# Ledger of designs, part 232: VH-VL binders against q9umr5

Target 1, 268 residues: q9umr5
Amino acid sequence: SYKPVIVVHGLFDSSYSFRHLLEYINETHPGTVVTVLDLFDGRESLRPLWEQVQGFREAVVPIMAKAPQGVHLICYSQGGLVCRALLSVMDDHNVDSFISLSSPQMGQYGDTDYLKWLFPTSMRSNLYRICYSPWGQEFSICNYWHDPHHDDLYLNASSFLALINGERDHPNATVWRKNFLRVGHLVLIGGPDDGVITPWQSSFFGFYDANETVLEMEEQLVYLRDSFGLKTLLARGAIVRCPMAGISHTAWHSNRTLYETCIEPWLS
Short names: E, the ipSAE of ESMFold2; O, the ipSAE of OpenDDE; V2, 0.75 times the mean of E and O plus 0.25 times the DockQ between their complexes.

## First folded at step 11 (VH-VL)

Design wb46 (framework fv_dargistotug; at its last look DockQ between E and O 0.84; V2 from the best seeds 0.00; counts 0 for: pae E 3.5 > 2)
Fold by ESMFold2-Fast, scan of step 11:
Structure wb46 (fold): chain C 268 residues (1-268), chain A 122 residues (1-122), chain B 106 residues (1-106)
Amino acid sequence: as target 1 above (268 residues)
Amino acid sequence: QVQLVQSGSELKKPGASVKVSCKASGYTFTDYAMNWVRQAPGQGLEWMGWINTDTGNPTYAQGFTGRFVFSLDTSVSTAYLQISSLKAEDTAVYYCARNHRFDYPWYYFDYWGQGTLVTVSS
Amino acid sequence: DIQLTQSPSFLSASVGDRVTITCRASQGIRSYLAWYQQKPGKAPKLLIYDASTLQSGVPSRFSGSGSGTEFTLTISSLQPEDFATYYCQQLNRYPTFGGGTKVEIK
């Protein structure tokens, strides 16, 4: 039988967004137990990411306990960051494949309709004033806002992303790294036509330098220092990169070709 | 069983240096960060900072930069606090304390050393 | 820095009494608060973390409650071994402690 699959949604999202994904899994892996977590749906997805990690952890523990051969995670957009933290804070996770669907793993620096809804007068160039305040860090969006022109403020003020990426040290860093390294496969999915995740290479641990030139994962200090295990995972052959053009941000969980190419092979 | 054992009391003159040790046992030393907390006579607790036991990188609270140095000897599972150019105001009990579980990005302390009294008098 | 104010600073109580200690934060800290017990001449001992979660091995007569800016430590039936000073601590980076509450058995 197939390992259970746990699905974690993104910003302003809910379980309904994954109806096509569930159809695909049922067609190719009939009998798979798929749990789409209905926590922090809609507007609640704006709650601080550490609060979301706490809630999702409580939901995930009994599912993993019932599956001694392991589970798979499929984590979409902001949900991919939640799953990054889950793998680090759980000293007993048994995740085989962690499938990250277009998640801003190195952060976000782009104007989107989501940000305009929450902060109508902001531009990407001035959002750092809000996000890197204590009040701003109470919103999930700001927890992964990464302004490449104010990297010092990001490193000091980010309560979430800078910590899980090991960009700022923390008392838990060593154990978080050990826990994360237990993952069987890190499957990274994203593409140039996403239109929301900026830069799109953030889904593959690439990001802007101070001149907005994208540096890929292997050029990041996070990778070079092996801060949470990326270099070790790559050397182990555990990182899968699956870029695909022609897919917009809201379509990653509903594109059959994407599913068959990038997701299906990792759902044992 | 987890245990943190500190070195004995010290009586020093102003301008001297002192090195306090904190020996850990009962767990993997490098899996948990070590904090230092000070308590002046009759006063409350004051967090001084912490050291990453895997990398050796220290982080100091405001007011504890310069004269205070956190270091390690991982071969003997021991953390050290060194204070240089001692002043009378440094008189306090110094505690080492292990950072509690890695569940979330919290700073709180599950096991403490018994404390080392450092007295600075002329 | 987040400041923590404890009240009362001192209280005298009899064995069997219900004792409550309050800790107020200068800004919202969610549930990110711990309580420690320190007996004379001894190191502090962790009692409660995440505002209400009892540390293993701590007697059930100790309980914590609160969130945001107002927190309470309660001892439901004070015992002779509970003579101590109690400290609250906020758990965010650059942790700070309250001034302490000394509990003296009558």
Scores: ipSAE 0.790, ipTM 0.902, lowest interface PAE 1.0, mean pLDDT 93
Fold by OpenDDE, look of step 13:
Structure wb46 (fold): chain C 268 residues (1-268), chain A 122 residues (1-122), chain B 106 residues (1-106)
Amino acid sequence: as target 1 above (268 residues)
Amino acid sequence: QVQLVQSGSELKKPGASVKVSCKASGYTFTDYAMNWVRQAPGQGLEWMGWINTDTGNPTYAQGFTGRFVFSLDTSVSTAYLQISSLKAEDTAVYYCARNHRFDYPWYYFDYWGQGTLVTVSS
Amino acid sequence: DIQLTQSPSFLSASVGDRVTITCRASQGIRSYLAWYQQKPGKAPKLLIYDASTLQSGVPSRFSGSGSGTEFTLTISSLQPEDFATYYCQQLNRYPTFGGGTKVEIK
């Protein structure tokens, strides 16, 4: 039998968005128990990410307990960060495949229409003034805002991304790394035509340097220092990179070709 | 069982130095951060900072920089607090406390040493 | 920095009494609050974390509630061994403790 699949949605999203994915899974892997977690939907997805992590943890624990052989996680967009944090804080998770579906794993730094409505008076270059304030960190988007021009502020003010990345030291950094390394496979999915994740390479742990040059995962300090286990995962062949062009951000979970190529192989 | 055993009481003169030890047992020492908490006589608890038991990186609370040094000897699962240039106001019980493993990178303290009284008197 | 104010500072009670201690934060701290018990000459003992989660091994007569800026520790039926000083603690970037509440025998 197939391992259960747990799905975590993204920003301003809900379980309804994954109806096609459910159909694909049912068709190709009949009998799979798929649970799309309907938590923090819509505007509630703006809640602090740690709050979301706690909520989702409560939901996945009983599912994992009933699946001793393991489960798969499919986590979309912002949900990918929630899931990574989830796996970091859980010392007893049994996740086989962690599928990060177009997630800003290394953060977000971009002026997209998707975000402009939320910050109409702030340009990308000035959003740090809001996001790296105490009240700014009460919003999920700011929890993974990664301004390459204000690294000191990022490191000191980011209450989520900098922590799960191990970029800022914290009391549980060592254990979180150990926990995350329990994952069987880390499947990274994203693409250049996403239009929201900025840079799109963030889905593969690539990101801007101080000159806004995109560096790859292997060039990142978090990798070089293996701060949360990326280097270790790569070394043991546990990281899968599945880039795909021609897919917009809102289509990652509904594209059949994407499913067959990047998701389905890891649902056994 | 988890235990934190601290060194014995100290009597020092102003200007002297003291080094308090905290030996951990019953768990993987490097998996849990170690905190230091001060309690002056008849007063409340004051968090001094923490040390990463894996990397050895210390973080000091405001007011505990300079004269206070956290260190480790991982080979014997021991954390140390050194206070230099001791002052009368440093008279207190000093506790080591293990950071509770939790879902958040926050500071709960689930196990404590028995405390070390440091008395600074001329 | 976040300040925690405990009330009362001193509380006289008898065995069997219901005891309630309050901890107020200078700003919202969600549920990131812990309670400790300290007996004379002893180290603090963790009782409750995340405002309401009972630490393993702690008697069920202890309970915590609250969120935001106001929190309470309740002892449903005070036992002889419960006479001690209780501290609340918040978990912002830097932890801070309340001033303590000493529960004394009436």
Scores: ipSAE 0.697, ipTM 0.865, lowest interface PAE 0.7, mean pLDDT 94
Fold by ESMFold2, look of step 13:
Structure wb46 (fold): chain C 268 residues (1-268), chain A 122 residues (1-122), chain B 106 residues (1-106)
Amino acid sequence: as target 1 above (268 residues)
Amino acid sequence: QVQLVQSGSELKKPGASVKVSCKASGYTFTDYAMNWVRQAPGQGLEWMGWINTDTGNPTYAQGFTGRFVFSLDTSVSTAYLQISSLKAEDTAVYYCARNHRFDYPWYYFDYWGQGTLVTVSS
Amino acid sequence: DIQLTQSPSFLSASVGDRVTITCRASQGIRSYLAWYQQKPGKAPKLLIYDASTLQSGVPSRFSGSGSGTEFTLTISSLQPEDFATYYCQQLNRYPTFGGGTKVEIK
């Protein structure tokens, strides 16, 4: 009776991180088939995002085929970008709810422990030199690095985010927009105390301008031009924004109040 | 069946203009980008650029900005290449080629027009 | 600006021969390479994309392999209709073609 749920994890993550989420779903929607995809875990999550999209696509195809009534996606952190790309590249997806759980949808411009581990002498102000090179674009973190002070370099060098956002034109732009628009609902979850996603409003398609002032989704050029369908989705009432304070980045999938408020209503 | 039919051969004098057409059939025209490829006599293939058939926004390869203009008439599923101020070195076969739709932003061409020979001589 | 170098530029072979054509990229392009066949007076025809995937309707005697900077098109048993020029093409932004390999039947 309940649509299957597919869960996609984030950077340096694994399926075990979602054990509490699975418990919550079982309690409120008993009998729901939930698949937490066990691909690109740990250090493999640094592989290029297009490679990850291909692998996750292969995993979701049989699940979607067995559920013609539709499926739901719950996608955490970097996984939310993988899922959004899936919705764009799959002509035949049947996703009803896409639940984006603290994902850097407009990019990342923040110093994190992962960046310090990978590039120990770099700071956010100089990481564009690495990320906006062909070598840098071979790392997933750089695929969504968005330096607001080097937007021209970002637009030219990004192999992933600038394309799925429709910030740089490409031959698939029209079809990707049509495919993305077939989603039933887009549920955006995040909050000011996340501590990793920078700015945290990236989880809601907000991002910095050149002065590091956060512009909200409706102020972004990609929204105003409707380059990948955000304006159309919002006008259809298909975008749900569910911000919640007091949750750190690693706690989004293990907080019951968040689940009940932001996730549960969209599982059918 | 997918088909791209180009306009016939053109014989022009230097300084003239030419407009090559490429009429598409058998698919949704605005779903696939259209590319233009040049082949000078006895030479290899040279990509000239592409046009977004939904928005009409062209992208030109280096060396093809200025005298070369891509355009569309979506009401008849047709792409155009216009070359102004023709030079002798513009003598070539000009192909339209449909961009394949794929998971990644890829630039390979699954269907081609038959080619249009443009000859520029005094 | 990714340059593709094909070798050989010309080859002559007998019907039934195994033919190998190589394409070298000036920088890594993963598997993002296509192969085309062009017969005299005709438009190019797509044979292989993504380095090794055969286009629908292409005979199985054609195969592609390679990754990174070195790629190979193989015709396992050359047929008379395989007289043509073969081009590689890299699939990234600002696509480029190799210089071509003309295959002549002895």
Scores: ipSAE 0.460, ipTM 0.782, lowest interface PAE 3.5, mean pLDDT 91
OpenDDE, second read of step 12: ipSAE 0.532; ipTM 0.805
ESMFold2 (binder alone), look of step 13: mean pLDDT 90; pTM 0.922

Design wb47 (framework fv_dargistotug)
Fold by ESMFold2-Fast, scan of step 11:
Structure wb47 (fold): chain C 268 residues (1-268), chain A 122 residues (1-122), chain B 106 residues (1-106)
Amino acid sequence: as target 1 above (268 residues)
Amino acid sequence: QVQLVQSGSELKKPGASVKVSCKASGYTFTDYAMNWVRQAPGQGLEWMGWINTDTGNPTYAQGFTGRFVFSLDTSVSTAYLQISSLKAEDTAVYYCARNHRFDYPWYYFDYWGQGTLVTVSS
Amino acid sequence: DIQLTQSPSFLSASVGDRVTITCRASQGIRSYLAWYQQKPGKAPKLLIYDASTLQSGVPSRFSGSGSGTEFTLTISSLQPEDFATYYCQQYNSYPTFGGGTKVEIK
């Protein structure tokens, strides 16, 4: 039989968004137990990411315990960051494939409708004033806001992403790295037509420098220093990159061609 | 099984330096950061900072920069605290303490060394 | 820095007494609070974390409660080995400790 699959949704999202993904999995891997976690749905997705990590951890522990052969994670958008942290904080996870669907792994720096809803008078150039305050860090989107023009503020104020990426040191960094390195495969998915994740290369650990020129994963200090294990995983052959053009942000979990090309091969 | 064993008491004159050791056993040394906490005579506990036991990188709390140096020797599972240019106000019991592995960004201390009394007097 | 204020700073009690110690934070810390016991000449020992979770091996007569800014450590029936100084510690930011509460035999 196939390993169980755990699905983690994104910002302003819920388990309902994955109905097509579940149909695809059932067609290609019949009998797979798929659990889409109904936690932090809708507005609750704005709760601080460390709070979400704690809640999702409680939900995944019994699923992993019942599957000694291992499990797969499919984590969409903001959910990909939650799953990054889960792999680091769990000293007993048995995740085989971690499939990251268009997640801002190096952070977000872009004007979107989500930001306009939450901060109507802010532009991406000014959001650092809110996000890098103690109040702003109580919102999930600010936990991964990464302003390339104020990298010093990001490194000092980010309560989540800077820590989980090893960009700022933490007492648990060594254990978090060891735990993360137990993952079988890190499958990175994203593309230029996403329209929300900015830069889209953030889904592949690329990001803007101070001139808004995108530097790819291998040029990032977190990779070069191997802060949480990316260089080790790449050397082990455990990182899979699957970019696809023509897919908008809300379509990654409902595109059959994307599923067959980037997801299906990793669901053993 | 987990134990943190510190070096013995030290009596020093102002201006001298001291090096306190903390030897860990019963766990993988590099998996947990080592913290330093001091307690002046008759006073409470004061967190000084921590050292990453895998990389050797120290982080100091405000007020403990400059004269205080955290270091380690992973081959003997030992962390060190060195204090230079000792002052009378440095008189305290110095504890090493292991942080608990946690899913929150901050932490509490699950195991402590027995403490090292450093006395600075003329 | 988040300041922690313990009250009382000192109390005198007899074996069998119910002892209550309070810890107040200068700002909200959710449930990110630990309690330690320190006997004279000894290192602190972890008793409670996450405000109310008992550390393994700690007797059930110890209990913690509270959230936000007000927290309580209770010893339901004081034993001879419980005479010690008790400290709270917050971990909602860089660690800080309360001033301590000394529990002396009467």
Scores: ipSAE 0.533, ipTM 0.786, lowest interface PAE 2.5, mean pLDDT 91

Design wb48 (framework fv_dargistotug)
Fold by ESMFold2-Fast, scan of step 11:
Structure wb48 (fold): chain C 268 residues (1-268), chain A 122 residues (1-122), chain B 106 residues (1-106)
Amino acid sequence: as target 1 above (268 residues)
Amino acid sequence: QVQLVQSGSELKKPGASVKVSCKASGYTFTDYAMNWVRQAPGQGLEWMGWINTDTGNPTYAQGFTGRFVFSLDTSVSTAYLQISSLKAEDTAVYYCARNHRFDYPWYYFDYWGQGTLVTVSS
Amino acid sequence: DIQLTQSPSFLSASVGDRVTITCRASQGIRSYLAWYQQKPGKAPKLLIYDASTLQSGVPSRFSGSGSGTEFTLTISSLQPEDFATYYCQQHNSYPTFGGGTKVEIK
């Protein structure tokens, strides 16, 4: 009787990472049909995000069609950006809870082991030269690279994040906003000890200004302009913020206390 | 039934202004961006830019700033292209074209107006 | 911006012929390529998008293929109504069109 749950993984990840999450869901909501999408696994997670959105869309359509009462999305890390785009491009999604699990919703500006593997000689201050090139935009991680010191380049060159956030206008912006606004609940999860998402407040739509001072969601132009519906959702009571300290990036989907506090209440 | 109906042909002298209309029907006007594409006699297609039909914000391709203005009247589901200080080089068929939504970044055009011939001659 | 080169610019064919038109992009555009048909004095009509997806109502004799930088539009058995100019258009960034391929009766 519980709504089905669709899980979308992150960078260099696969369905196996969610075995503990599935155990928790089965304990608290026995009988829930949970589908962990096994697309763009491992190195394929580096493919451009719009390509991933197309593939995940094809996979979720039959699941959503089969569940007229609605579905829940749990989207981890980079997967949270894929889910943002899915909710915007699908005219007919029936998502109740969109649970964003430590995803860089306003972008990333920090060194990580994943970035150093791809670009080992580059510092975060120099990555804009690679990421905002046509070649760089062929990598998913560059699609949400947001250098606060080169915001003009980000706004002009980002082929994904600037568009889904409404920071640069797009022909589909109005319909993307309408589609996104159909979501029942936007559940934002993240925390200061993540160690990968930089700034960690990006998971809550906060981000650096040009001085690397974090401005929270309500101070962002995308919120103030209501570019894709954040202000409307907040006014509707549909945004849930669930920060938790003490959790590293790879532990969000395997921490029982996190699950009980931030995820379980939004699964129906 | 989706339709884009454009205003009739115009013959103008250099320095004059012209305003081409494109009236949409059969769908919610504000759900789809409207593009403008021109075709000079015997030449190919050239994208001029688009206008956000919900906000009214225009985006112009390089080469179409200044003299070219995109505008709307949402109460009558109509988009407008205004060209000021007309030059002979502006002689072309001007098409409005609806952005195909939902599929991919920088989408393609699923419905087109019939075209408006603007001739600029002395 | 991304440049598209179509070849041939002109093609002469007979009813029943298999016709192929190519479109080459100056940089990789994945599968983000559309094809339009334009008859004299008429607006362009969308035939294909995402390189190979037929628009609703387009006859199955039209097909598209390719990815990256090289794309092909094929008409498997040319009909009288298919004599037209065909344009490719990339939808990977700001729209750009190929120069067109005019398909004329032999």
Scores: ipSAE 0.277, ipTM 0.710, lowest interface PAE 5.9, mean pLDDT 90

Design wb49 (framework fv_dargistotug)
Fold by ESMFold2-Fast, scan of step 11:
Structure wb49 (fold): chain C 268 residues (1-268), chain A 122 residues (1-122), chain B 106 residues (1-106)
Amino acid sequence: as target 1 above (268 residues)
Amino acid sequence: QVQLVQSGSELKKPGASVKVSCKASGYTFTDYAMNWVRQAPGQGLEWMGWINTDTGNPTYAQGFTGRFVFSLDTSVSTAYLQISSLKAEDTAVYYCARNHRFDYPWYYFDYWGQGTLVTVSS
Amino acid sequence: DIQLTQSPSFLSASVGDRVTITCRASQGIRSYLAWYQQKPGKAPKLLIYDASTLQSGVPSRFSGSGSGTEFTLTISSLQPEDFATYYCQQANSYPTFGGGTKVEIK
């Protein structure tokens, strides 16, 4: 039968958001065991990302152990960053397809209602004052806040994203790269009409320079240095880019055309 | 079995330099970062920094920039600590310590060298 | 720079005693604390990491607890080989060590 699928949700989200995705999988790959991890739901999604990684790891270990042929990950929004870290910290993961649904892989730099709820009256230009403090790093959103105008503060204060992207060195960087490189396929999904992930190209490892001009993955230092394996994966033919216009942030997991085009082909 | 073997004790005069070695065996050298920790006689432990064994990139704790240099020779699985312009207050046992294999971004030290006593006196 | 204060700095105990050592951090460090044992003339040995996780090969009489700013190392029934100096170390930022607690025989 088909490899099991593990689903990791995003910010202010829960397993209920994936009911349509599960329906699509059941229609195209009947018999697939799909586990939507019901951890860090709703407000708990604001917990520091390393804490979430630890909890999700404990949940995925028995699923992976029971699937000798491997598993697939579908990771939505913030959940894509959790899955990035899982693939790096697990010496024994057997993930075939890692499907990243509109996840801010190079970080976030945009005004959203989510940030306004947590930090009322703040603008993206001044959020660095909060996010790059010790208190701010206790919130998941700030763990991947990447202000292109204060890159020095991002590199020094980011407790999560700068480390998993190899932008700040870490004692585990070599092992994290080796672990991540065991993934069969890195499927990147995103699009210009998302409306939340800013820049939307962050879902494809592109990001703003100091003038807010987007530089694509191949121009990033993390790619050029092969800090966690992107260059190696691309050379291996293991990176799939699937951009789609017309899809808002909350619709990536419930759009049938997207599923058929970008997700279905990578479930075996 | 994991083992870290350091060079022997050194007695130096102020202003001299010293180079301490730490030879690793029993594991893949480049898979684990190497830390340096010192201990003055009768005192506690002080972390000096670490070196990425794959890239050779060193990171120094505050107070250990300038006179202190971390380096590697990966062909012989050896890390080095060099101290220039030695001062009496540099007298200490210097330890190399391997970063623990852990799942998260924390510095814990699982295996240690036996220590190298560096004595600086006139 | 996170400061760690250990108490007591020195304690005298007998074989079979229950020994408790405390480590206090100057700010919250969650569970990111390790304990090391150092015998005279020897390198430190990792006992516990992540506040309460026992390192492989360490006897079960050693246990760690705490979170935030208050941590304890407990030796439930002191053995002759346990007379040593014990250090706590935080990993929430660049590592710093406590001042040490020397456990010696009565």
Scores: ipSAE 0.595, ipTM 0.814, lowest interface PAE 2.2, mean pLDDT 91

